# Miniprotein binders against q56419, part 60

Target 1, 326 residues: q56419
Amino acid sequence: MEGRTLEEVQEEVFKRHGVLVPKKELEDLAKALEEAGLLLTEKVEARLKEEEEKLKRERPMRLAGLSYPEGEREARAFLEAFRASYPGEGEEARVLLMPHLEPSRVPEVYGAALAALEKTPPPERIYLVGVAHRPLKEKAAALPVPFQTPFGPALPDLPALQALDALLPFELFNTPLAFREEHSLELPLFFLKGRFPEARVLPLLVARRSPELGEALKVVLRDFPGLLVLAVDLSHVGPRFGDTPLTRTLAEEARRRDLGFLERLAEGEPEAALAFLGANPTRIDGVEVVASLLPLLRERKGKVLAHRLDLEAPTLSAVGAGTLVL
Short names: E, the ipSAE of ESMFold2; O, the ipSAE of OpenDDE; V2, 0.75 times the mean of E and O plus 0.25 times the DockQ between their complexes.

## First folded at step 7 (miniprotein)

Design p4 (at its last look DockQ between E and O 0.59; V2 from the best seeds 0.00; counts 0 for: pae E 2.8 > 1.5, pTM E .738 < .8, SAP 80.771 > 70)
Fold by OpenDDE base, look of step 7:
Structure p4 (fold): chain B 326 residues (1-326), chain A 104 residues (1-104)
Amino acid sequence: as target 1 above (326 residues)
Amino acid sequence: SMEEKIRELAEKLAKLAQELLELVAQGADPEEIEKKMEEFIEVVLELYELTKEMNNPEAEYWLEMTIELVWEFLDAFIEGNVDDAVELLRYIAEAAAFLAEALS
């Protein structure tokens, strides 16, 4: 592709992905980078080092005031509003699959999760398994520190985390920086902490499928019982994810894949759910998580409470979200 | 093969991300940075157009990760958040390198 101008690239990006990167912004960035010079890289490295050191003590909120309210009173009102968005009743959950998508995009799906939590006895601990959106050094990781929420800190279950680490063939406590901005943990944790303020948490991230994780967790759950939460999204379709703009056909396929996946999970057949997806052409987010947790999902029957394929209009793309109780 | 093409693009992307970081660190001319950014975006576009259907789950994972990080980088770039953009370039370089390795 020799000789394309920045403008041509910009136009192509816009045409394909619905994202306009203005030339001016590129120029401004180049200038800003120039002005920052050597200081920029050094500053970033220093910042990252500082942030890593802070993460040894706590994980601060990153999305407070953006995705959810920072203040406790407002946060409680937020929870109530989301619960109200789902008109149905929940069921008791031993395993809860819920989204980590921006809450405002799929309020009723989060509402369904809250409905399930209303029927769930308060657990001593919550195994919160999210999706890593940053590179991990290992297939999975945990951060054994308090996570800040508007409802106070979610405290880690250190004994259970240690027990899990001892059963894994790799170091569980790896890549702390991957947790710093990970929304797949922060967003569901808001709802979970709001409902179960006294529950300890095991914040876990899965990058790549780890059968070892599921086997280890199965053992740990015996000695350290708790609620298992899979914080995963479903299909990702459209230009933002490499497809053509969303069409009725593409949306129907995404819904078919999402519901087919969830229904098979609800039947207690997680292997069948994975097999149903095959190459995962609609890019269901939770595949690696489910593949890691097979021992915990087998033979557990449940119910799909909610599903939505939410359109992101600016990119003509869509993301699936669902709530499943097992 | 498609996998070989993806590998080559991943290697190129990792290199370009690192070169961008180096240019920024050196206080290079805006024109040089712009040129390198153009090359970077071209590789991203080529990579993005390729099917993710590979018989390599690890490579698929790293490909998705790389593309997601690129989107975040572009967002940070558009917002003028230079610190985040630089941080994201580091992650892109890392993810792309892992992708290339997964296909080797």
Scores: ipSAE 0.343, ipTM 0.727, lowest interface PAE 1.7, mean pLDDT 87
Fold by ESMFold2, look of step 7:
Structure p4 (fold): chain B 326 residues (1-326), chain A 104 residues (1-104)
Amino acid sequence: as target 1 above (326 residues)
Amino acid sequence: SMEEKIRELAEKLAKLAQELLELVAQGADPEEIEKKMEEFIEVVLELYELTKEMNNPEAEYWLEMTIELVWEFLDAFIEGNVDDAVELLRYIAEAAAFLAEALS
């Protein structure tokens, strides 16, 4: 079928009866890969080395002009539009759970986060905890450099980051490349920096649950108080994530699991929230972050402000997003 | 067991990704690259069939990452983004190897 869309090809590749990729696209890719040859592999290696060195000094915007506006004035208007998408009031947060999903897909969920930030006194620093989307040998990582935003650079809290590193049994700063394309930090940071332009940031990634990280952060937060942000998505369901195509029943189940998880967190019961998920059949994204941060979540009561399970039409899949204040 | 089957597929996927990288580096014939790509995709599809059968948090993390990276790779290859495809194969090989290790 000439002129097939990206989603049609993805469905063909995914389905068992359509295991073959369209012949022309596979042939064209194979030819492009062969034409590139050894020079391409050397080119990619050199580029990664250059980007790694740059990331030791700063982390540039990667999603400006794609997920949010590049200019500061337009970026400010963008924030206000997202706030307007959530007509409710927020509550003060000491801990904020917010998504990292593409903002245009869940505008009211990001709006609820902004509503919470309106009620939150400006913190001296933000502990921004995202999810690693590239392989990370250590259980967690940080990048102690300015992260560029349309609102100016988000400066690292170097003393707090150094204190955290000193408490961990693994090297925290060894993986700059893991941050290069990491949207789970960049997308929430846009909103956080726009609202709290003077706050310093601890940009953190979790790969796998690390009780050590949670205990260390509890100590560091005592000496370096600030806002803790869990930048995580919720259920991942459908073919993109290894399931059958989304049905109304599967969507309802995913929504109930997301809300049950969030509500148990809102009761100050993070272990119960994890136990509620069991095998995590809807692949809630935030599980490893929550499991790492138990000492910071226990007995903190709060409120679920928003939730949305958003359909990815091209893949017949969905991702859940929520806003929780504690 | 089902976990042993997933481990074997993860090991195979990691090796196929590395073999694709080697074929590209060697400037191998497009037919060789295409054939290896088909093998890679077949393993991916079989692994997708089995994704719900684990109760091992570390393995679940690596499996989820591998799945997401594979989707990015498929997007890149469909769009002809050769640089991205090569880079993503490196990440897939690493994630799949960690998945296999977690299931040992």
Scores: ipSAE 0.393, ipTM 0.739, lowest interface PAE 2.8, mean pLDDT 84
ESMFold2 (binder alone), look of step 7: mean pLDDT 84; pTM 0.815

Design p5 (also named Q4; at its last look DockQ between E and O 0.04; V2 from the best seeds 0.00; counts 0 for: oily chain .107, pae E 6.5 > 1.5, pTM O .793 < .8, SAP 89.148 > 70, placed apart)
Fold by OpenDDE base, look of step 7:
Structure p5 (fold): chain B 326 residues (1-326), chain A 104 residues (1-104)
Amino acid sequence: as target 1 above (326 residues)
Amino acid sequence: SMEEKIRELAEKLAKLAQELLELVAQGADPEEIEKLMEEFIRVVLELYELAKEAGDPEAEYWLEMAIELVWEFLDAFIEGNVDDAVELLRYIAEAAAFLAEALS
């Protein structure tokens, strides 16, 4: 593709990925970059530094007014609507696997999570394990600060976080900037905080499988019992993820992989769930999290409450989401 | 080898991302930025096509990360969010560098 014009690149992107990147937008960006001049990178770096300093105190909402309502009243109505989208009843959860996908894409899956939470006694603390969509310095990280929500701040469990850090071979409190916009924590936390306003939270991110994390958490959970939440999505298929546009065959394979993964987890066989995926050809998001938490998932029987493969029409891609109780 | 090709492209991606950042920081000519952006997109597309061929788990992680960040960058770019786009370029450069290192 060397020597192709912007137009040819645009056409190629469109043909391969179903995404039209407007030439005008490239021109506008170039112009905006010009207008921003010397200050753009410096401004960004200064902003990031400022944000990092702020993250020493709290993690502000980033998706309020976008993915969920900012106001508490509206947020409560949002929760109720999502709960209503799932017609079933939940089960008590000791471990909850739920999505972190944009809530509007999979409302009934979040509804199923809420249904499970209705049957769950209020925990003292929630171990919220998300997926890092930004580079981490270590395999896993935590941010030991309040996370803002429409329902008030989700306060960290500092004693439990410290206990966890002490058992890990790496510094747990690393890469604070990775938490700034991490939706894998923010989105599920909205639902969790709304249901359990008094629960402390351990916001954790996993980038790469860390067996040490699972072993450490297993020990910590003895002294600091709580609800374990895996905030993970399932298959990622289609052009956005390097596949051809979604077809019936591809969708069926994604669903098969998702359900096969969840069912094996529900049987208390997390190693079998991972083995079932093999090379993970449909790119199940949660594999690194599950692989890290094997000690906590073994021999726990549960139930798959919901699953959806949601089409992103503009990219002809799809993402799987599920709710599992253990 | 496919791995070598991915490594080379990752190195190139990291370089291009960094160069874009530098050009922006220097107040470079929009035409230069545009040309570099075109090359950047080309490299991304090539990496994207090869993404399925990664066999090293660490390399796969960084490749997936880089690809995701590139999509976010394109989204930010399409939306005209220059600040986010620049931030994402930094992350792309970092992810790509780690990818290249993982395959070295």
Scores: ipSAE 0.115, ipTM 0.615, lowest interface PAE 2.5, mean pLDDT 86
Fold by ESMFold2, look of step 7:
Structure p5 (fold): chain B 326 residues (1-326), chain A 104 residues (1-104)
Amino acid sequence: as target 1 above (326 residues)
Amino acid sequence: SMEEKIRELAEKLAKLAQELLELVAQGADPEEIEKLMEEFIRVVLELYELAKEAGDPEAEYWLEMAIELVWEFLDAFIEGNVDDAVELLRYIAEAAAFLAEALS
């Protein structure tokens, strides 16, 4: 809104779209931003600086004892149980799509990911791309520190991260606090570190689609080969997500959209997968990650190994999860 | 409680952002978009004020960034960058849903 008065904002929206944004709401937005920018942003960030400094040293486990066991022996047994939940064999993955949903809700989907990793030669590094659930200051971010796991620290691949940062039109290391509670990295990392204890990690978050990220990663992967992991969930339907209670029809639509999306990705057609979703009415979670990574997904064919639309009976809602190898 | 009110508004924000996203992507009637836009903006502002009243610096920090996203959405909408506007609304909807989940 640089250089525009509130009247100009209202006029320009109306001229372009025929939509009249009420003056009161624009005034209230401008006032809130001014007050926050002048007073609270500086004070709030100063108060949170200590938390940021801790995250510049390491990222501790936040879900140990909640989503997975804290002790190494118990954690290995946990992995074995999850692998056993998927009765099939995997295929070698050069790209793996796996969920970040609570593991106990979709055990066979994580089991399928483990089956794929079983067939995959240990990589030197893993490009782990999750979904930012907190706002980022840029379209994407990384946190170049060890992530603690029950299997020991997952060490960052600093040379690859620095190469990636150098290729982007924005600072990659931009929002450390967003990683503090980010389960879309922590949950998949548990499984990845358990299977590949020697691999280094590039822990990446996408908030909004960034074609620049995909192009930069394509370059970095040539010099720093590794396993690309898209740690994403699929449809989100039901009252938790703004819908009426889940019906059979809504569940059928969610499954159809999940599978249609995954199948088009499996055919090496990521643009077609995105076009299939349109406005994404079932809120497939992985759209922004896939849209960022198009150069890495094009013409790469593979297979859908597992899918579940998991019902949340207490909330009358559901979340989809899948496993895709490319 | 304050947390329950924040959770309820975050759920409402997620719903409004998704509905607005669908109308903008469809090119719906300006009257439909206008009505939803007003309520969407009002809910964002109410949620931010509740976070400030609760005195949680982390919630305040995240919701301040959400207000920035609403301004970015308006800017993209004004410039005719419909794809960017839709993506910003999706991001806002997902962030609101995450906030509501965290408070459950």
Scores: ipSAE 0.014, ipTM 0.545, lowest interface PAE 6.5, mean pLDDT 85
Fold by ESMFold2-Fast, scan of step 7:
Structure p5 (fold): chain B 326 residues (1-326), chain A 104 residues (1-104)
Amino acid sequence: as target 1 above (326 residues)
Amino acid sequence: SMEEKIRELAEKLAKLAQELLELVAQGADPEEIEKLMEEFIRVVLELYELAKEAGDPEAEYWLEMAIELVWEFLDAFIEGNVDDAVELLRYIAEAAAFLAEALS
């Protein structure tokens, strides 16, 4: 890297992520950091401590007014609009795979999930499994507090969470701050709470594959039956994700990869689904979740209701999203 | 080996993120911070180039996490969210440290 100029570095960043980091922005950040100094560092530490304490009592909405409406009436209309975007009737779900991508980007995929929930009897509890987007030392975590939504708080299933914690070789409630800004839980929960307002929730994050989590969940689900929801996105392709700019061929390959993965899950063959992806399992957001939950997915047949590759034109990148019922 | 190279770069990234936080706490001048930022970005791009070579699923996970956090950091910076940028440096340091540990 000797001799690489800032301009060369900026061009590389743009090619890979569609983001320019101009000299002016670096200068502005350096000046802002210098001006704030110790007070900025103390302010960030105080904020983290305050938010960690707040998370011991409740998990507030972070995406209200951005990804979904703040008011209950507006939120209900928003939900109905998403349902209307999907022309099908759905299928009853024992296990639901749905996305956590920004809903406005894939409305028919969320609509398919809503159609499935419409056909599903109200569960007493929902096991909501998302993907950690902050560092977790342990392979998985849970937050046993009410999660706020426009439809009221989604209450934690404390007995089921405690039963799960007791079966794991690590402390389940290990990283509250990981839940502060976690869209893989917040976005699916908006739709789930709107459909099943009385259901309690087990909000779970998978960071890395945890076979012990899947084995423990299999035991807990026998004693505390409920709906299992895998909140995962599919292919991540293009410069945003360390790949070449999206072409028509690459987009078709990503669609084939996503559908091949989902179709094998629909046949009750999760090991075959993982094998189908080959040597690059991190290419699909749901790989670590599926690998952790193998005991819960084997021999469960179902149907792919929807799939879409959503294009991010400025970066020539795309993210896959799908709805699968088992 | 490639693993050793990735580990060394991960350790370097963790140290650079921590050093940047320390310089902010000390009220260092903008020129010092800018120089450190340039080195930080160069290390990130080097790690990103080697990401495909990690081979170990745990290391691959931490590498992807670190890279995504860096892009969030740059987004916060462009938007003028300095508080968020500083917080993300902490997460980058943690992810890079876990990456180094996974390759030890």
Scores: ipSAE 0.488, ipTM 0.741, lowest interface PAE 2.1, mean pLDDT 83
ESMFold2 (binder alone), look of step 7: mean pLDDT 75; pTM 0.693

Design p6 (at its last look DockQ between E and O 0.45; V2 from the best seeds 0.00; counts 0 for: oily stretch 85-103 1.65, pae E 1.6 > 1.5, SAP 86.978 > 70)
Fold by OpenDDE base, look of step 7:
Structure p6 (fold): chain B 326 residues (1-326), chain A 104 residues (1-104)
Amino acid sequence: as target 1 above (326 residues)
Amino acid sequence: SMEEKIRELAEKLAKLAQELLELVAQGADPEEIEKKMEEFIRVVLELYELTKEMNNPEAEYWLEMTIELVWEFLDAFIEGNVEDAVELLLYIAEAAAFLAEALS
């Protein structure tokens, strides 16, 4: 790529990835960066430090008014609409796998999750395991503070979190900044808090597979029973993820991988589910989470309630989402 | 090897991210920033093309993370959110460094 102009790079990005990075925007950014000058990096660092200090007390909403309504009344109507988007009935969940994709993209999948939650007795606590989209210092992390929602704060289960920390070979309470904007927790939490307002929450992130996490959680769940929620997406295919534009063949392969993965999980065979994916050529998001939680998924039989491969038209890419009850 | 090439590109990307941050901090002229940004994007694209054949789970994780952060950076950039763009450059530098380390 030596000697290519910005325009050539821009064209290549557009051709390969369906993303237009306009030269003008680059120029405008360069100017804006110049104008921001010496204080910008320091300002950002200071902001991050301030945000980290705030995260010692609470995790504020980041997607309120964007992905879901900020107001409680509107938020309740939102829940009802999503529930209505799924025509079926749910089943009682001890383990719930649900998406963390933008809700508007896969409403019926979230609806299926809500249907399952309707059949689930209110848990004392929810183990909410998301996917880290920011670097973690350890393989997994937790944030032991209230998470704000339109339905009030989701309060942490400190005793259970402490018990979990004590069983892990690493510090569980690491990388608080990774939680600041993590949608894999915030989006599912909206639905969970709306359905179970009194449940305490253990907000957990997995970066890399941690068998230790699953073993520790298995022990903790004996003394601190609750609902386990895996907030994970499925296949990621298309130019945005390094593939060619979505074709029927690629979509069929993504669906095959997604459903094959979910079905094996539904049979209580999580190792078989992972083995089925192999090198994970369609980039199923939840692999590291499932690999971490094997002890909790073994021998649990359940049902796939919903699945969708949702097209992102601007990038000709698609993301799989599913709802599984165990 | 492909892994070695990815490692080299990751190291280069991390360096470029830091250099961009330094240029911004120094109040460098738009032309210098633009030139560095072009180089940054080229390295990203090259990394993106090579990712399909890697068989290192840890490196794959960091590569996916890096690419995702780059997408977010580009979005912030297009939206004119300079503060978010700078923040994302910090994360890109970190993720790319971890990628390079995973392949060492």
Scores: ipSAE 0.392, ipTM 0.761, lowest interface PAE 1.5, mean pLDDT 87
Fold by ESMFold2, look of step 8:
Structure p6 (fold): chain B 326 residues (1-326), chain A 104 residues (1-104)
Amino acid sequence: as target 1 above (326 residues)
Amino acid sequence: SMEEKIRELAEKLAKLAQELLELVAQGADPEEIEKKMEEFIRVVLELYELTKEMNNPEAEYWLEMTIELVWEFLDAFIEGNVEDAVELLLYIAEAAAFLAEALS
């Protein structure tokens, strides 16, 4: 007779959120769902359609008042507090790797990014490459509209975006709704726009590795030079991500993999960084971005400025974040 | 065979995602929704372990996204954020469809 498998343990962890809901709250929810029925689905679909139409003109702030302050003066003070969380000096960046994890969880990692930006000449444009947390129909996407920030709108670099679209074997502007709630762009953008208020932005998402994207960006960057930002997190470990509960051993493995990956990138060896991870057992989501952008990372040496593996206690899970300058 | 098992599970996953959406949209009994979600989660995790052994990065990508979306759905469901819960099920169904294509 087989005992418990890893799958059975993982399923038990998933069930705990659903199993722990008090019956009264569950009964109240059931009444709301029963009364809504088919109208609820139509209401949600109509709302999504309306949001998609709004995204043709601009991408509004979703995290103001939640992850960062809404007002410009308070937002500026927020930036300075985060910079102060990292006591070191930065390095000039041609490529910056920074996290998209909730800023309050990894303040010194964002502080290190700010330190790097202090040493970086203001770019004409920023190629901001995040990770899609909603399905894309293609391997990558962009949204060519202003992104609102407390520091004013981050304007799109339309000529560069159009040049990129023309070089790809798929339409780049393919999934506007995927940008609606995408924190991997919004959170880094807050810091980038705060430091470079005049820079235009290419807001890009990677879903799955796309060698075509990297080759196209190499061409576009030649004609439209700017700062390349990889807005990625590192290890994702624990039940939230399909593992058993986080142990000290798993956390140490995740940290080792994060740092080994970053160090190899810092030596200008992105293929070696990917090979070091192998099957990516700690689910570094920067892998798909790095694998897409190899032509832009080869032979570019730099420095790891910060790293933290941050615990999500309620889920017994952790996410790694780092700052790398190339 | 291993390929037939994976194909069968992928078809089951897509069917379960659609059934979950229908149950939530109909306002079905919460116990039915929970049972269907538990079945969905078991299939996702089984497929995830099998695809790791196959070295299919695209399938692993969709499964990893599905796992994260399920956690977001559970949070929305538990908090009574009904519209968010339905929206997340629509994304889960879409991810499951992409997964089925990746495994074919």
Scores: ipSAE 0.636, ipTM 0.843, lowest interface PAE 1.6, mean pLDDT 86
ESMFold2, look of step 7: ipSAE 0.492; ipTM 0.767
ESMFold2 (binder alone), look of step 7: mean pLDDT 84; pTM 0.820
ESMFold2 (binder alone), look of step 8: mean pLDDT 83; pTM 0.809
OpenDDE base, look of step 8: ipSAE 0.385; ipTM 0.757

